VH-VL binders against q9lj97. Designs and how they scored, part 1

No score or structure here was measured in a lab: all are predicted.

Target 1, 262 residues: q9lj97
Amino acid sequence: MSQEEQPKRPQEPVTYGDVFEVSGELADKPIAPEDANMMQAAETRVFGHTQKGGAAAVMQSAATANKRGGFVHPGDTTDLAAERGVTVAQTDVPGARVTTEFVGGQVVGQYVEPRPVATAAAMEAEVVGLSLQSAITIGEALEATVQTAGNKPVDQSDAAAIQAAEVRACGTNVIAPGGIAASAQSAANHNATIDRDEDKIKLIDVLAGATGKLAADKAVTRQDAEGVVSAELRNNPNLSTHPGGVAASITAAARLNERADI
Structure headers, positions and changes below count from the first letter of each chain, unless a header shows other numbers; antibody chains aren't numbered by Kabat.
F, E and O are the ipSAE of ESMFold2-Fast, ESMFold2 and OpenDDE, as the mean of both directions, binder to target and target to binder. V2 is 0.75 times the mean of E and O plus 0.25 times the DockQ between their complexes.
Where letters were taken out, [cut] stands.

## First folded at step 8 (VH-VL)

Design q1
Fold by OpenDDE, look of step 11:
Structure q1 (fold): chain C 262 residues (1-262), chain A 120 residues (1-120), chain B 110 residues (1-110)
Amino acid sequence: as target 1 above (262 residues)
Amino acid sequence: QVQLVESGGGVVQPGRSLRLSCAASGFTFSSYYMYWVRQAPGKGLEWVAVISYDGSNKYYADSVKGRFTISRDNSKNTLYLQMNSLRTEDTAVYYCARTGWYRYQGFDYWGQGTLVTVSS
Amino acid sequence: QSALTQPASVSGSPGQSITISCTGTSSDVGGYNYVSWYQQHPGKAPKLMIYDVSDRPSGVSNRFSGSKSGNTASLTISGLQSEDEADYYCSSYTSSSTLVFGGGTKLTVL
């Protein structure tokens, strides 16, 4: 009777960093069952159901593994989740609804749902069968980032992405004094000197009203998205884009614009 | 330094009610699941109740279910155990204890306990 | 809830090693790695000695070790000292979202 080798206890817990593009202290935290439950509740509240393959499902799977491994108690929650919450937020942007999922203030999931822009023009265009969905602009995409990652401290990767976005929007490589790019860089530099994330300048502080802060704006293209993604990656030691961050928002906008044959 | 101090114990008659308190200090109380564990004189340890960090989840031993209520006031760093319909078999030292934060680490801190005697 | 099964008593001489067993079911000890061990001296609160089957809290002597096989967890105390004389309790999380303790083991150092 072959002693069924009890599945070897995993040597390490499944952490947030293993399954999500998160950083800092959260990345090293084992995913706890209560965190997953909170996300499930939040998703259910927003969507009416849990998303297949969404953050809640991923977290539940990870938490289950961690429970089996004995890394977490069935009632455990992470301090960051407990302190900062697990939330799902929806923001309507022109042409889309963006849903962002957060654990401890970091984005762990993002969903973009195209929505017809009920502009008066769209009502006229519905009559003409041409839903002229106005293309999402770079400025609008940056503002959308506030909704998805507004509470993220600005880092060098964010600053680089914002700079790339501004350059693309304005068609100039010159960083305007007092522009969004300059502000982002200043914020990133400042934040590098601050230990506590709570005291750091956040993306909301930089990107709020981005459409009005840009000298010029344009519809987001795939090329723009690629440029912004590249900038963010090059300046991120993790070689990843922040979920719901600048590059992610621009990419989402580009995809929406392409679908709209705009 | 982490401290847990139980109070509210005493002698009561069967059928009466008693409320225990556990004052917590030296840690972020609202971040921890808290437990009541009791020990009858000369007997072993028995789990009584657990409450989640925000009080959203509560679990009870079958022996006390429907009679005992665990609660907490995070603003006061205090854990409570409302004991109703007390029985002689509820006679025990009652301990409050905490577990680890994000992983199970057992009961790493215990109070000194408070004696509850139910006697006619 | 049925208590985990421990021997009522164990004894050993100074310097010896002893093992205390804690036997449960697949719904507790065998189902989870949430086994803890507590030391309790007379008139004192329990002290955590082992958690997660084999991990030691800070300040606990390396003479204490924990293991698990199947539905049985074990506490081993090596190099027995007079101060080790106490009651020892195992605990485990259960599938019912509850905790269960063992009946306790009295350790006597001869």
Scores: ipSAE 0.023, ipTM 0.567, lowest interface PAE 4.6, mean pLDDT 85
Fold by ESMFold2, look of step 8:
Structure q1 (fold): chain C 262 residues (1-262), chain A 120 residues (1-120), chain B 110 residues (1-110)
Amino acid sequence: as target 1 above (262 residues)
Amino acid sequence: QVQLVESGGGVVQPGRSLRLSCAASGFTFSSYYMYWVRQAPGKGLEWVAVISYDGSNKYYADSVKGRFTISRDNSKNTLYLQMNSLRTEDTAVYYCARTGWYRYQGFDYWGQGTLVTVSS
Amino acid sequence: QSALTQPASVSGSPGQSITISCTGTSSDVGGYNYVSWYQQHPGKAPKLMIYDVSDRPSGVSNRFSGSKSGNTASLTISGLQSEDEADYYCSSYTSSSTLVFGGGTKLTVL
């Protein structure tokens, strides 16, 4: 005369906040079937398979429960996942490879794989201070230079590199009068008349807030990095680029973007 | 010796205008971002405005945006704050301040402050 | 309201050490190493005590030290003296290219 209790359909949707440590608008969003499919595809692209017990598996379970409850339909995608993406990024740091999974720009999973210390991509990303996120924009890479070379006096090579970056971000070869390239060129011209480096205008004075100063922005590509490196190199008397400088930051962002989109 | 000296404060009725000045000496004024910071009686410090070394970029706190204008004359080593449509909430001591080596390295030199009182 | 959070007051006895906290977000204290601390005695302009999280200007006693962990910066004053009684403010650069101050901490030397 013993009868086991039958499973029940959920009476409330399973949200991102129920299963992940996320905040804001995403936390209240029901996990949708296409979100889970996108994460599975992203994990498969990076690992060659889905991660057991990982973010894709959790999202698939939640999406199935939400379909059973009538809260979502097959093919539904949350607005944040559609707009900001579902991504899996790998970053090499000294001693480890870190894989981070994102929905709508927020972390939903992280895995650490011990690795030999000297991976070039991890070292370059740490030098320029880039973090694991969605695709890194030109504006964000310019701002990262503040952390690695903010105290460097602005010179003509910096101004050329910044101009190349702004032109590529905005899709135009016209230098905006109030843009960061114009400010950098003015700083370089001013500094040419100043003898003491302590009295010169610094990269932080031009680059801080670059994402808000650009008329438009875009994810950094390898072609962008090549253009910015070329500009910095041609305008440096030593025919080189600066470690931790503008070209270095753009190059690191381009490399990280390529690894994130395997 | 780095020196910053504010002037132009006083008592004024709401809706009126004042212009503050800050005379700078002892450093290469044209290489520095300059700030106005205020402190209401019994209250803390509040950033008001900042101007780039060549005057090309200006930023304001939301509480003063559209009413105050920061400017500089590098040939006279002088920083200005034009304060229009003054309100009782603008009552404060106004300081001009210089950054250290770059604009976010803290304010290593401050003026003595000039008191602005806006009262009905 | 985007201001950095400081305790309203802290007290200590002469010779003791105290710490004043300054809590922001990943968009300011946590994201950048541009945190400063100011000491202000009544009726006087603020004086820079610490910049870039932990650096002291020339002329500032090594009894003052700064540090940061995550989104919280700290000012530590060791060997308290009666002259240290003052208001203390932190400040930080923000990702919106502005500068914000904490609300201030009144240090009382008992």
Scores: ipSAE 0.005, ipTM 0.458, lowest interface PAE 11.8, mean pLDDT 80

## First folded at step 11 (VH-VL)

Design s3
Fold by ESMFold2, look of step 13:
Structure s3 (fold): chain C 262 residues (1-262), chain A 120 residues (1-120), chain B 110 residues (1-110)
Amino acid sequence: as target 1 above (262 residues)
Amino acid sequence: QVQLVESGGGVVQPGRSLRLSCAASGFTFSSYYMYWVRQAPGKGLEWVAVISYDGRNKYYADSVKGRFTISRDNSKNTLYLQMNSLRTEDTAVYYCARTGWYRYQGFDYWGQGTLVTVSS
Amino acid sequence: QSALTQPASVSGSPGQSITISCTGTSSDVGGYDYVSWYQQHPGKAPKLMIYDVSDRPSGVSNRFSGSKSGNTASLTISGLQSEDEADYYCSSYTSRSTLVFGGGTKLTVL
């Protein structure tokens, strides 16, 4: 009847790394109640409701457990969520509208809605053949950005993201003369001298026909998306990615490719 | 509403030529790879040829290489099959077909087919 | 040319379930999940019933289901009806970036 009591481990908070595929500093952060409230508000803004079983619901459950355990207090926000934001972005890729949820610039959730979308040249090439890695290429994801952010003036963060994408597509660290990264960098430099946004060079002016402008192309991988997101974040004064921008489109393509691979 | 309508079939003698057309409507034709698939009377389906959205890439079954040429005119939303040096074995109903917009997902739309008969 | 093997015919009674097999190799059915099935009534164009091994297009009855094990794909028709009497073809993507069809199976509803 009587059994020796086993010492229990100290109870630990639920962190972002426990419930999401995230890395670095965010992975070690306890999920806080205000983080969850911010995600709920962002999901409601985009979908009209909180997604059942989605990121906000998971964060609310984790935050409740953390409050009950004494690891966080009502109203607490992690520094990464407060500083870098909680964002829900929608990106149209060929065949789907992808909604991506970010905390501190890292993906914590994804919602895919199938949609018919005509694609640029390189993605259509896969109608004949199929890759075990991915159907959506870096060039195609860059072209998809035109639909979601084409009227956005090109800035330094866009240029950095585009350069990261082109380098990965072509396998070189050198910006090709006449490539899309060179054009984006020139546009960003030019726009810095222009006062009115309507007079600035826009993403559509640089990214239209991106697939045909790349010296080489490849299927988007998770590692590609991480590199492009990092480049956009380091070069943004607010340390955030642009909703519907370059990093968002690359991330959405990587997630679709990842789910399509066997 | 997607429609594919083949035309140009008929009776020809071996060694002669014939040109098939496929008129497309109800979708952005210039965004899709297009296929020809044939079916000999009482027999099964056989892939014949495919052409990329812009017409630059063309692939053929071994049985027709060097004799058939696939082409397209995106300004007319029309797919073509030029069939030269016809053989009795080419007798079939010829279908045009399309698949998913970014990869093979089965042929979801087919024309009604056009009969080509190659006989003396 | 037909790399995929199907039985020449299969039969069943109304209300029963039947299965049509499609056997290829590791270079097609075994290597890729891009298997499709078509139904063809006499004098008509083929109709897509299943793609990606097991997915149904909209408008296709849930009585039709697909599966794969190793180098063999299967089409199962449950609750057999007289209107299901037709020829059935499988197709697969190949390692040569081409498409191959099976020889076809005539389904007879007794």
Scores: ipSAE 0.000, ipTM 0.377, lowest interface PAE 18.6, mean pLDDT 79
Fold by OpenDDE, look of step 13:
Structure s3 (fold): chain C 262 residues (1-262), chain A 120 residues (1-120), chain B 110 residues (1-110)
Amino acid sequence: as target 1 above (262 residues)
Amino acid sequence: QVQLVESGGGVVQPGRSLRLSCAASGFTFSSYYMYWVRQAPGKGLEWVAVISYDGRNKYYADSVKGRFTISRDNSKNTLYLQMNSLRTEDTAVYYCARTGWYRYQGFDYWGQGTLVTVSS
Amino acid sequence: QSALTQPASVSGSPGQSITISCTGTSSDVGGYDYVSWYQQHPGKAPKLMIYDVSDRPSGVSNRFSGSKSGNTASLTISGLQSEDEADYYCSSYTSRSTLVFGGGTKLTVL
């Protein structure tokens, strides 16, 4: 094609960081067509179809824009995606199924499907055909975090977020010594004295079984999410939330609950 | 007229580094993907690296990955190839080449190449 | 990197038609239409002869044509001339954002 036939190129490509809460090298990478295709295939494999408004759809739109802008070519794949893969994984946690979508090891999407806890009450509700889509609780959202950020060393921002979540779940500002907030704070303090990340306490160590570690629990609201996000941000020198972290999980839960109410 | 002119080739010892340049003219450099392709003496063509219009997207052949770095300065209409940890098997004529918009359309223009010889 | 397979050499007489094959995997040649062909004379840079399987750049003789069937791309040179004596390379852009070349074919005009 002659130079004269080329459309005006947009100034900037759509990057992963533009559309997803990702960090590092991936955030600056233009979304490539094959990345989107891989995600689409992964979603289809797991869900039987691509999710409307899901990661695959977003990636396809971005990739299309990037192709039009000439930032990527058909057939291009991001090196990180090629090396580390594009994956969709499902994990069952108490009361929910969590589906997490990854590009190059980073979370780009998360879906939480409430599952009736086979409590005797849930068995009765199944019988009555009232699929009471039980709202996702704070405890469930915290447990879901293990799947997306379980191997992250606990830091002060995590501890603050977990504390905020516990306070909101229990309706009290009192930190129980055996509570999840106390555990998180202790972990954060301990980790501050450890040089090697491998030796640090991880989120999985704190948040595993979170539903059972809370004195009370409730459905996640937008206000809860805002509070947890705020807590995490205030205690993060980077003024950001961790992708797939505590605040992200709570936010995702809140959004799902709101959609269910509509 | 479209021109690509490679420079920076020479004789180096194994383990050393070399930086190649490709000066582009006669077209809007920032509107083209740029490539390095090499050819060992008496051998075929081998793709080395590619860089997108804005330099954000880079790909490398497995044979040079981790050792070579492709870059570009659009303000200078120049393509670069930083070659580190050079090996004898890297001995080749190195060509810079461009390809078309939005998709790969072959290499429509090539430089004359610059010879890199890695020898003890 | 899986190389595209070309015959090492082909020959023809002036005025004849010859075909050079380029065979790859589905992901290389069969999966995409990013096949290009290059002519290279001794001591010269390659010249693009065909791109996108069958498209011909401006200035390239219509004696050169490209096609693809399955995983095999083909370059056909009709009305063979002495000046056509050269090495010919096929290439394909892969889904992994890699470019693969064939091993090259030496064309001799008898």
Scores: ipSAE 0.046, ipTM 0.567, lowest interface PAE 3.2, mean pLDDT 85

## First folded at step 13 (VH-VL)

Design u3
Fold by ESMFold2, look of step 14:
Structure u3 (fold): chain C 262 residues (1-262), chain A 120 residues (1-120), chain B 110 residues (1-110)
Amino acid sequence: as target 1 above (262 residues)
Amino acid sequence: QVQLVESGGGVVQPGRSLRLSCAASGFTFSSYYMYWVRQAPGKGLEWVAVISYDGRNKYYADSVKGRFTISRDNSKNTLYLQMNSLRTEDTAVYYCARTGSYWYQGFDYWGQGTLVTVSS
Amino acid sequence: QSALTQPASVSGSPGQSITISCTGTSSDVGGYDYVSWYQQHPGKAPKLMIYDVSDRPSGVSNRFSGSKSGNTASLTISGLQSEDEADYYCSSYTSRSTLVFGGGTKLTVL
């Protein structure tokens, strides 16, 4: 009696590391069905639909394979997605809206939407594609946060993220008097005593003009983004990174710079 | 030697509650999905509930959803089934069962079962 | 809903081969390769004989084999012995993310 040959099924799970450029604990996690559903919902909220061939579609395909292979239950979610979030954040940079997709604080997708102005030069640049000659700096990424989270009241996690960014931009662990980290820490402390959010100091009040307020500046690297994310999370360990906040903007800039450096 | 030992069965009136326990030994309990399966006297097997290795994900048969709660304590290597609002049709031998590393691998170890009788 | 259908009983003589069928739908047996078979002697807990349609756990005799065609899984027992007399249950994963069992087959060795 010979065994019947059956249709092939996956012999090992499809992990985040198999389909995305991610690292650490997330890279080894099988992509779970609820993770994919959360990304689909997040993409739909931002784009009005899911992206063909985008992060949600890739995650759905991987989760289906993992379910078929018995590596996950249909209702499963990973601990990293549950604890640190699945988010889609939009960041406005000069000439473009950048949408960045995160799982567990790591980037799994990025989309650039041109935002043209009414001039003929802007129309021509859109036809041939905008070229970014210079890398995005830490100061520029901090200013970009104003467009996505400028009305957010400053809290301690914001202050920690801004401090991490300024320290890395300036190459010193000393907080400069009158720098943006000092302003952010003061704003966070002040806001802790204020009841109404409309009366609180907002991120725009601290981050507007960040490039002019930094003693030194540099291009955002992946290591810079990791440090800023870590600082933000350490100060809100029961919350994910803020979708349009400081860590999101620094991370988006780092990923854009990586692509320009290839 | 893998062992699963159920306890907490007995005779109870309809509408009452009962809590079953399953003591596990001989394997890394926190690495396995755990199941409750029941068998009414003289009848076939029926799946009742499953819980993931870390206790985060729980799933129930429709016949018990909202009345039964599966839980585990990995520090005590113990699986639980809280059975509320018991009905006469819940009368069965209740088995604790382990699957392989993945939920699809069948129930490779079973306890000897504990009898729950729901009668007036 | 989907139910797994097994014959109520099957019989055979010592040394004979017999086959127990387990018929479901495309939403369970036909759609997934997660069919298991259990042997249960009276008063005992079930014992896993086959999983993943055709795989044997350690300690299960190669006299037991499993297969599947379409919506029907089969357990074949060759070289029947008196200790094979028991109830046999199949199970399958369903599209509703549940496990279901067949009604059971009583095997009698005459």
Scores: ipSAE 0.000, ipTM 0.419, lowest interface PAE 13.6, mean pLDDT 80
Fold by OpenDDE, look of step 14:
Structure u3 (fold): chain C 262 residues (1-262), chain A 120 residues (1-120), chain B 110 residues (1-110)
Amino acid sequence: as target 1 above (262 residues)
Amino acid sequence: QVQLVESGGGVVQPGRSLRLSCAASGFTFSSYYMYWVRQAPGKGLEWVAVISYDGRNKYYADSVKGRFTISRDNSKNTLYLQMNSLRTEDTAVYYCARTGSYWYQGFDYWGQGTLVTVSS
Amino acid sequence: QSALTQPASVSGSPGQSITISCTGTSSDVGGYDYVSWYQQHPGKAPKLMIYDVSDRPSGVSNRFSGSKSGNTASLTISGLQSEDEADYYCSSYTSRSTLVFGGGTKLTVL
């Protein structure tokens, strides 16, 4: 009689924190199969295929392990992924396209695709002093947000993030009356009185030309990103950052700058 | 020794509600997904609902979705099935079942079942 | 509503070997990778006989074996005995974390 003992169950699930640089509640959550599927779908939508070694692949592996461990069922999803989404967003910056992958508003993957600067764009970049060799500035990151979240109605979390970004860029806590922070706050306040999203002021309305709206600008640092993320989170009742939003864009810029420094 | 004991069955009229309980013992209840499976008289087995070990995930058969609610109290080692808007077709023996160490290892332990009869 | 198809009945004589098939046809059956088999005597709860297509729980006779080919799982009972007379159900998980049972097969020992 082949009486095989049941294999020992793994003691712990593979969590998001085990495989990604995530924090908070998400870090402790087991990766679920549906989360991985969502990421796979998102990657496929953006890239045409799943990225080798990308977030989707990692998540699939983890989810498979978790299924075997009995920590998740095939159709399981995390609340954060279900509520806040699994998304892949692309942002164009001078000389590159940045693709960022999000789970529940947290970055779990990032890809940079170099783009040749067309001569006209090179001239504009030259006029704007944007060199492919130059670090991405806060202003540039804010402008890039228009591409990923331009149609998002401005809310208090956005305004806070933009304010934090401006403060970081200018090195002062003083909000300029005509500055981008002031504009964002005004937009957020206005939008709070509007019922229909289509009638609300959008991020594009505020962040277009952000580089020119800042009194001063600087290369985005990790510390700047952390500050902006914190500001956005504190002013979001959901305690999350918007995928492709202000904090996400600043974070992406910071990461790119760090890589360039290597 | 692993034991599952269902209770709460009985005769009810259509549209009424009933709550089933399953008392678990002999194992770490909170470590296992738990299931309800029913069997109408003279018919086959039908999966009803499943709940994750921590109660975070719940799944239901289409036939009971919106009417039945599975829940658990790990502190009491008890599984529940709240059945609302009962129909005659809900008449069945309801079994509480556990899967093995892994969810795919089948139902290694079953209760003896509790009979629910929905009749006018 | 069963996504798994079983023969309604099978029969065999003592000492013979019989096979019960379970065929998945539903698109909802996620890969049909995990199949379990249950034995049920009249008035009793089902008993797990095979899990994960071919694994046998402790205490189950080695006369019971499981296999799978394509979308068809099979339960084989060798050396058929009178006590094997029962209903047999296959099951599988779906991609939605739901479980489906076959319609059941009545095994008669002649």
Scores: ipSAE 0.466, ipTM 0.794, lowest interface PAE 1.6, mean pLDDT 87

